# Ledger of designs, part 10: VHH binders against Probable aspartoacylase

Target 1, 295 residues: Probable aspartoacylase, of Acaryochloris marina (b0c2k7)
Amino acid sequence: MNTNHIRQVVIVGGTHGNERIGLYLVKKFNQDSSLLFRPNLTTNCLIGNPQACKENQRYIETDLNRCFIKADLDNHLLGRHEEKQAKVLHEQLGPKGNSENFLLDLHSTTANMGLTLILVNDHPFNLHLAAYLTHHNPQVRVYRWTQENQENAFVSSLCQLGFAIEVGPIPQGILLASLFKETETLIHQTLDYLEQVNRGASPPLPKTLTLFQHLEVVDYPKTSNGELAGMIHPQLQGRDYQPLNPGDPIFLTFEDQTLFYEGCSTVWPIFINEAAYYEKGIAMCLTHKQDISLK

## First folded at step 22 (VHH; from y5 with F103Y)

Design o1
Fold by ESMFold2, last read:
Structure o1 (fold): chain B 295 residues (1-295), chain A 123 residues (1-123)
Amino acid sequence: as target 1 above (295 residues)
Amino acid sequence: EVQVVESGGGLVQPGGSLRLSCAASGFTFSSGRYSMGWYRQAPGNQHERVAIITSSGSTRYPDSVKGRFTISRDNAKNTGYLQMNSLKSEDTAVYYCARGYDYMPGYTEFDYWGQGTQVTVSS
């Protein structure tokens, strides 16, 4: 349990402009910053993609949440809207990989993801906080989006400390009051933990953390000419984080044929039928549920 | 400006071969561990990914071209290639190269696309 000093917490909303919960939480906190006040913690909020938020669109030219690899941040010939915005955020929150700031990036999803923390690294600080949050809020699940030897490109990768919060299900471009309240509660639980760290009084932690490790993505079935040939099976829709066993239904074709999961082992699908992922060739992400030991 | 530019398209007989090139400018494929890919589109069809090569040299192909197409890259020339052998009339399409990034194993997103080069297999 390490004692650290967090110089500031930065809460980002509207990295995707049609994900309105995070945007409106940032607006609420900017309207009344006393809501976030803690004597031992400095917290600031910002809007990740202001123009996309104005248009109520995920992005203007390209996905901002893919623009943060260092080679791209350093390449000023990359001049699309989100590539320029990524450089603005880098100036505000960088240098990339710093350990002085804690970054909390707020997202929402049409998939039945509940309250998900998306970890982009294995930093012990982040794992310990994730364990604290899952212990105090049993609805929270932890998804680890990592791989060896490949730099993460998400906004949250700008800082060593922090992660994304992904909440759903919610249609694009709207608000849901219950999910808004749950997200705000989770933010306060996070800030409370960080203040305790700055006071030198880190709370006790469980010995293990259950998380869902990314394995692979699965695309929708396609016809020979590349058109969509099927949909998420009704028995799978909305069952994020639930086991998918070999032989279980996974897709239903437009001709009412059931397609079955052909893998050799049980997986836990998430981001099932996420609207933003049709353009990415992702029908769902498959994960492996595992317990890890906290060091 | 960041670009990828295709060349080497043309008319070829069934059973013939053709080699496409993809020249990058404004970035280098090795600088950020970028991937490269080739897509094709025939009239009335969606884009079909026909080859990917990662920064480490790993390659992937759909069944429709596996064994006939070979992707390669020459980092020193900042250029990728698609060798197409045993061409069939169904390979007729506009071929696009693209810069990509492997965000996870087996998962590449592409963010810069060429204008395409026409390949026509007939006669």
Scores: ipSAE 0.736, ipTM 0.894, lowest interface PAE 1.1, mean pLDDT 92
Fold by OpenDDE, last read:
Structure o1 (fold): chain B 295 residues (1-295), chain A 123 residues (1-123)
Amino acid sequence: as target 1 above (295 residues)
Amino acid sequence: EVQVVESGGGLVQPGGSLRLSCAASGFTFSSGRYSMGWYRQAPGNQHERVAIITSSGSTRYPDSVKGRFTISRDNAKNTGYLQMNSLKSEDTAVYYCARGYDYMPGYTEFDYWGQGTQVTVSS
């Protein structure tokens, strides 16, 4: 893949239908394409899950952002709404593993994630771009959801180049002007970087990139029959990307008992108490903060 | 279409044993990081995962069934199993199998579910 010339950028909003920031950014840009114009770059915007967006629901039958496993994409017997939609997107943006597109996938979360780039691979181009963005915007965090030799199932995994933008906190189904503008700015910064690359420039980059590497997911306390048995502890709520130490409180039971983090080392929780993740059994994700040397 | 179908449920006395089967079609477990899980739902209760077998063959059980239930999978037959021993009245429920995918170590999501098979433990 030629990383010296990015032919096309694709911005996807509405992968989840009740995350409205990305959806309405896409609508704005489609209404006025000049807003994204770069002389040496083509940018197109599309809605990931149009039906879910119309209904202001996360999804219709299943999470679209889980439907991009290659084996499933190649399986014509999968017939759920988002599985079919994933195949449509795969045809447009793919093929997975050999796509020439740069893909931005826009999301929002009820968790206090701020401005987060979600990487699903270790492609040097993406790491360099992430470093560029974090340098220009110190509020930007980088979350890496990947392990060696493991396939990702997200829409962003259709393309080697690109990442997801996750912004929060924001309730499902609403818009916030601040997050809207911040996301828009981040998109423009991304396009500026790509334009420079296409012009043959090498934007100056930091020597290191700080990122949060995924470690594990943590579920809520559950009863023996699978019911919720507790909540995020008040001292942890909203403390995304802040260090959690062994012995720190993490849950509060309905009987007002405090449960503590029993890990052996400091971690950095994210997606704390994300509304959409209750059905997935995720109370939070734990990460390790690390610096990556760029070359 | 893609589906999983349970069988083997029935009536058994306390202390008895049952073996449930989960026949998968429309996909192959060995074609990716697909896992298989068993769930149960008793009247008035939520779905409870009673067993999981990952694509790597690792198994997990809740304390409620640990030592009594054993999950296994025959990839050649594209079929999963749940061996239930030392059954108790509290094990009475509808049992479901489901296709899962191992997104990360220790984290599996399930998407396709069977119709369920009734297991009744009663004297």
Scores: ipSAE 0.887, ipTM 0.941, lowest interface PAE 0.6, mean pLDDT 95
Fold by ESMFold2, look of step 22:
Structure o1 (fold): chain B 295 residues (1-295), chain A 123 residues (1-123)
Amino acid sequence: as target 1 above (295 residues)
Amino acid sequence: EVQVVESGGGLVQPGGSLRLSCAASGFTFSSGRYSMGWYRQAPGNQHERVAIITSSGSTRYPDSVKGRFTISRDNAKNTGYLQMNSLKSEDTAVYYCARGYDYMPGYTEFDYWGQGTQVTVSS
């Protein structure tokens, strides 16, 4: 194999069992694998959390998409459902951090995220692919988050190449045909790029990539005894990736009081009012919009 | 058998002090860059986070306890601590320790919880 050769692509759906678009795309492709056929690319599909998918629940005991820290993968005393499932996936797709496989992890969200690529590293291959996809599909946006000296725990971290695709808005537990078709198109655009790489081609790329770099999370307002005290402000709801300026409304309390963004600089909120994040204390993620240079 | 176990709860007078311990087994806090946290729950309330210490040693506290509570960890003993000073009747609650991890910049999530230890502040 050549140094730029991808040995296989793995498409994972149903890492969260109530995110049905990815699950049913994987089922569709498993029913007719010819839909993914490319002569210079091997593509396989997996269901990430089969039991959670059967129950139409995000997870059974703990969030699978938090279970891929190497220390946890190596710890056989971690025996909750998703911890065991993570070890199964690690055996199939590891060793963690390999560069020979490409992993595409399919997710959906109740937030107005459109077609989002979630990058958890800054590998040039992933950045170049993101640039190709945003150029050929203007609906695509790129969200990157990394921490210095902190290992990523997502399914997508099992492979150095690849990322998550997050599509929305869609209610939990249902299908939406328009997003299903848009996600399938994005998958094919991804596979087309990967096959070109395996053929030794160099797809033309833009010189820059616009991305949204994660900064921090913001929780909902709470009362003194820990209950929710407010909601996303109507002027912000559904405005993912749009600027939030100092002094803009961010929350509306149950007492009809507007709370304002008190930061000193403009940010770009995303995952605004994501249903799965209430249990995590996340009302939104704040990002910084930036352009990066590609070579 | 991965677990965290609290100890050191009890009855204390207002203005008094108490030190809680959180012993971990089945994992080591240092091996995976884990965080540790303390939460409390009084009857009728949701869990309130009262302290976090990250793998790098950074700490965070809500205003309700800042300046009175101190979280620490001893990686050699695989144990965390919560020093509670200037206790008030409003601090009466079941206190839980938890294992966590910084899964996202600016965000710590907790995935293993103890059974809790009762702290009662009364005269």
Scores: ipSAE 0.713, ipTM 0.878, lowest interface PAE 1.2, mean pLDDT 92
Fold by OpenDDE, last read:
Structure o1 (fold): chain B 295 residues (1-295), chain A 123 residues (1-123)
Amino acid sequence: as target 1 above (295 residues)
Amino acid sequence: EVQVVESGGGLVQPGGSLRLSCAASGFTFSSGRYSMGWYRQAPGNQHERVAIITSSGSTRYPDSVKGRFTISRDNAKNTGYLQMNSLKSEDTAVYYCARGYDYMPGYTEFDYWGQGTQVTVSS
């Protein structure tokens, strides 16, 4: 892979059909491709899950953004709608592990995530780009969803280069002009960086990148029979990327009992009370804030 | 198609034992970071996970079954098992196995479920 020249950028919106910002950005860009024009870069946009988008649902049969495990992609016996769609996308954007595309996967969340880049690997190119973007847009945060020797199942993992953009808070199925524009700006900043690289330039980068490394997923408290036993505590609600300390309130039971964070160190919760995660019983993810040195 | 099929359910007396099997087809557990989980649903209750075995072989149980239930997997047979000992009346439920994938340490999602097998613990 030649990281000194990015031939093609692919922007995917509508991976989740009820996350509308990415979808309508893709629609906008497909209507006017000149909006994304760069002399030394080709950018294409596509809808990840057209049927889900048409129905304004997250997915039809299963989460498309879980269908990109290599073993599954190679398994023709997987016949659910999104599994088939994943294979289509894999053929177009892949092959996984050896794709030369730069992939942006656009998402939105009901959680107060602001503007978040989600990295699914430790490729230096992506880290440098993330640093560039955070420098130019200080409100941008970087969430790293990867660990050593672990395959990612997201559409963004089809390509080594690229990442997902997650923006919020926004209710499912709606549009917010501010987030729409902020996402669009972020896309342009990304393309600008890539264009500079393709021109043989080395954009100035900060020496360090602050990112939030995934630690664990936290489920809602459950009763013995599997029922929800509580809610996000009011003091935690909306405090994505804010430090959560040992002993801080984390849940409020239906009986008005406070449950506390029992970890041993400060963490930074994200995706707090994300609507899409209720089906999985997930209340939030915990991260560790860290600075990495860029060389 | 990809599927998992439970078997081994039945009627057993309190204190008895039962071993459930989960036969997988259309995929192989050893082909990736696939895990397996056992769930149960009693009438009027939600699904609850009673056991999980990760691709690395790590197992987890809720307190309700810990020490009594044992999950295992035979990759050669592409089959999972749930050994249930010291069964109680409250263990009566439909038991489901599911294919999982280990996305992160300590985090598994399940995507394929069986039709379930009835386990009834009664005198």
Scores: ipSAE 0.894, ipTM 0.944, lowest interface PAE 0.6, mean pLDDT 96

Design o1
Fold by ESMFold2, fold request of step 23:
Structure o1 (fold): chain B 295 residues (1-295), chain A 123 residues (1-123)
Amino acid sequence: as target 1 above (295 residues)
Amino acid sequence: EVQVVESGGGLVQPGGSLRLSCAASGFTFSSGRYSMGWYRQAPGNQHERVAIITSSGSTRYPDSVKGRFTISRDNAKNTGYLQMNSLKSEDTAVYYCARGYDYMPGYTEFDYWGQGTQVTVSS
């Protein structure tokens, strides 16, 4: 409960222009802001990358969700489309790392991620809210990733309070009504919690939070020329958040050879076969499932 | 304008050595804890990563060049280097340097690339 008064909540959709659920939720709320009304909370919505949204593309020149390290935000010579857009967002929502704003960044994925909260810091406020949401919504999973002395570059890192929401599976560039409604419900649950905080109330919380801590990235198998040499194994595809044990199949080559997970301990893969990650050399992210004490 | 510029390419005999430089302008490698990398491309091939160095000095190499190539950086000069020893004819390529960042543990993405410098290994 180490909370400050939240000056405003900002909901960002369309950070990636082909992730349409967040974009259309923001458009809905901008058309009728009374849908978000809480008497003790100010909520605003914005479109993260308007040009990419118009073109139904992930980005125009570079991934906006990589443009938020402070050195880049302060460097006016970085002039690619998304680098300029990041500076616009920084002017509106900064200074980076502030505690007055709460930022909710809406994403969607082709991977079987359900309703995932992506935490980029360990702030107790964010952990308590994540515990509240997982308690009230069994579809919610919590993915945390940090790196020692390495600044996070996501849009959500602009504010100390808040996180990204990643919903799936959904093909790029389309809408699914069920995921749209589930995401909207999660937004309202989030706003209800934040309203209570601004009124000086505190909802009861569970004593522990189960989360999935990022460990490492695994690329697809490649030939010596750098071409794709295999695919996610059928037994792994769509099994995000399920255990992968040493010796379990992980890839299938185009020659029908099974490749096996060679790590020493059980991991929980996520973002399995995410379409946007082929260009990044990411077949999946490996995590460690753990319980965190909230008290 | 933000850029990285390679230099030091040329013709060298098999078994010889060459040192490439990568000069950055418009940004400072140390200011954002950036990584640096070297890639190469021969005609008809895709880019091959040949070295990465992080802001802390950790390095990574593929098996094709491990033990023969050494990446380094000089933060004070805002410059990176690739020392290439025991060169073989298959090392003939255009070599590119790039600015990168470790967005996830053990994972580097590159976002600014040089125009490249030709290295030719031939007797």
Scores: ipSAE 0.729, ipTM 0.888, lowest interface PAE 1.2, mean pLDDT 92
Fold by ESMFold2, last read:
Structure o1 (fold): chain B 295 residues (1-295), chain A 123 residues (1-123)
Amino acid sequence: as target 1 above (295 residues)
Amino acid sequence: EVQVVESGGGLVQPGGSLRLSCAASGFTFSSGRYSMGWYRQAPGNQHERVAIITSSGSTRYPDSVKGRFTISRDNAKNTGYLQMNSLKSEDTAVYYCARGYDYMPGYTEFDYWGQGTQVTVSS
């Protein structure tokens, strides 16, 4: 049984400074905290990377959303801007892995990801909430990426309960009112669920959850010099969460030649052509669509 | 100071061998289950990843060096190695080692880089 009581919800915006929807939602809620008021739930908001937000940049020196490995948090010789900021957040939101707080980390993406929940653990509380949200909001999709025996490094890993929200498509550094409102609605749906839990209620849940399990990443094709040799194929661009079958187009070279998906089974690509991932060697992430039973 | 430092570069004949070392300080590779990698850059080219070894010992190589290069690590010495055999003129480059972490299944990012060591393959 789920017996957790949520001491507080922490909403983080601006973990990446050019992802403006989350930043401005946090600013809105800080300007008028009555917007989040619920008698049985305490909610606080933080800006994850204030300096990067000030500069409208993803990060100053390194990706903050890679800085939360416990060994790195404990290593004071790691002194780049985001490594220091991660230690500040750890002091505020830790100890890492606590179970009394719920952490909601707001992100946006240039990829056609809709309203995506990113789960980095299999905690039943998180799975139950994800099922509630997908059932009551048809735009919500669930992406799970977990690794056996490997610690997660995201901001959201500071708390056992919670996840990241990735919304898109939206260009870096701007706001879109419709996506802003959709994200705000999802936040309120999340808070309503958490308040019900704190009241001792058991919100009705579906018996299964459809999610997209991470399989692997695919890089762009490269020339012998290491330069880009091609682009996402036009038939794939914007088709996040759609099936990609063996033999389907995946890339188009600068010589107008089509490259094809050579895998043995159907996959569901996501984060297709995400602008922030060129520096990481990620053209897309491949997933497996599956149903899981809820307990 | 957190750093990785390469050594073992130099001049070698085509068909010869070299072994590069990568010594870490300010952290230990085993403490955070870090990965280690080697990259190279020839003048006018982009960085090319030539080897990765994960904390579990799994390795990956591009086709350009597969079968000729071998990455290894010695956690007790806090040091990684790149054994390079059957060297070709195309292998001439500055070789960099790096600390990394497997942030996604099958995916490693690198966050601390050495200053590099020159490898020159010439007759």
Scores: ipSAE 0.753, ipTM 0.896, lowest interface PAE 1.1, mean pLDDT 92
Fold by OpenDDE, fold request of step 23:
Structure o1 (fold): chain B 295 residues (1-295), chain A 123 residues (1-123)
Amino acid sequence: as target 1 above (295 residues)
Amino acid sequence: EVQVVESGGGLVQPGGSLRLSCAASGFTFSSGRYSMGWYRQAPGNQHERVAIITSSGSTRYPDSVKGRFTISRDNAKNTGYLQMNSLKSEDTAVYYCARGYDYMPGYTEFDYWGQGTQVTVSS
């Protein structure tokens, strides 16, 4: 893959139908493509899950952002709505593993994630871009969801270049002007970087990138029969990307008992109390804060 | 069509044993990072995961069944199994097999479920 010239950028909004920021950004850009114009770059925008978007639901039958496993994409026997839609997107944006597109996948969350870039690989181009963006927007954080030799199932994984943008907190199904504008700005900064690259320039980068490496998921406390037995502790609620130390409270039972973090080292929780993740058994994700050297 | 189908359920006395089977079709467990899980649901209860076998062959059990249940997979037959020993009345439930995918170490999501097989433990 030639990383010195990006032919096409694809911006996907509405991967989840009730995350409206990305959807309406895509709508805006599709109404006026000149807004994203760069002389040496083509940018296209599309809606990931049109039916879910029309219904203002996260998905119709299954999570679209889990339908991009290569084996499943190649399996014509999969017939659920989002599985079929994933194949459509794969045809447009793929092929997975050999796509030349740069992909931005826009999301929002009920969790206090601020502005987050989600990386699903360790491609140096993406790391450099992430560093560029964090330098220009110090509030931007980088979450890395990848380990060695593991295939990702997200739509963003269709392309080697690119990442997801996750913004919050925002309730499902609504718009916030501030997050809308901040996301739009981030998109433009991304396109500016790509344009510079295509012009043969080397944008100045910081020497290091701070990122949050995924460690594990944590479920809510459960009863013996699988029912919820507690909530996110008030002290932890909304403290995404803040350090959680051994012995800190993490859950509050319905009987007002406090459960504590029993890990051995400091971690940085994210996606705390995300509404969409209740069905997935995820109360939060734990990460490790890392500084990586950019060469 | 992609599906998993459970079999082997039935009536058994306390202390008895059953072996459940999960036949997969439309996909192959051994292809990629697919996992297999067993769940059960008793009347009035939520689904409880009683066993998981990851794509790497690692197994996990809750304390409620640990030491009594064993999950396994025959890749050649594209079939999963749940060996249940020392069965108790509280093990009475509909048991479901499900296809999973290992997204991260220690984290699997399940997407395709069978129709279930009834297991009744009663004297």
Scores: ipSAE 0.885, ipTM 0.940, lowest interface PAE 0.6, mean pLDDT 95
Fold by ESMFold2, last read:
Structure o1 (fold): chain B 295 residues (1-295), chain A 123 residues (1-123)
Amino acid sequence: as target 1 above (295 residues)
Amino acid sequence: EVQVVESGGGLVQPGGSLRLSCAASGFTFSSGRYSMGWYRQAPGNQHERVAIITSSGSTRYPDSVKGRFTISRDNAKNTGYLQMNSLKSEDTAVYYCARGYDYMPGYTEFDYWGQGTQVTVSS
């Protein structure tokens, strides 16, 4: 039973300028705000990184989705494009960590992530909403990453309530109509839940939520000179959220040698072969699949 | 200015020691729980990470330098250090320090880099 009142929902698209699904959904809703109208909920949309969106590139100088550490938001000497943009968003949506707004940050990926909710905290409100969404939309999966004593730096961390939506697979810089429609449906399902909360309703929820808890990242194999030495194994490519057991193929070298997963336990890889992560040293993120109790 | 600046490089004999310093300005390492790292690059090679120290004090080193190099930080001086002992000719490189942050469990990303300081190990 929720007693929260959501003052407003803010939908952010174009935090990364070449992730066009979220950008064009925000443009659509800004062109006709009646599409989001609900009598018991106020919803607003904004473009996270307008200049990067104009250029159809991920960012201009640095990754906006790394710029929301409070110490950096408060540091006026940090003046790169995205550092300035983060301060603008902080002024509009802060103070960081507030419980008044619900923030929905729209992203897309070249990895086969389907419709993924990315949770950066364990707030019961967010967990309950995630359970509602997975129950009403079987395509939805929940990825959680939290770490003790370390502040989250994503756009979605500006508010206690909310999360990121990551959709794929889709190449950078383009649109896919079916994924666009699926993302729009998920947005409406989210808004429907939030309106019910504002109306004082208690939507029925399952007793448990299946989620994928972040464990670690894995880089691509490298030669002794630091050059790329292999690729995601064909049996793993596109198999996001599926189990990877000890001894399973994980990489294929340019000399056709299979490299095997050498961990001691089963994991569930995601963000497999994400194009934006080559520069970050991330071939995939490993997760642990678990059920958590909501009550 | 927000920057990190290396110092302490130079010419040293094999088996000798050097201590590199990484002075930060425009931010405080302790204010945002930042990490710090040291990288090196010899001509024709890619950057090699040689040390990371997280905000919690955890350290990591590759096998090539483990046991010989020690990273540390002094929050009162806003400075990080790399103590390099038992130096070998293969340690000759430009050494860079960088500011970083642990954006995910077990994952550090670096966003401000120094200009580098030359370390040369030769007889």
Scores: ipSAE 0.760, ipTM 0.895, lowest interface PAE 1.1, mean pLDDT 92

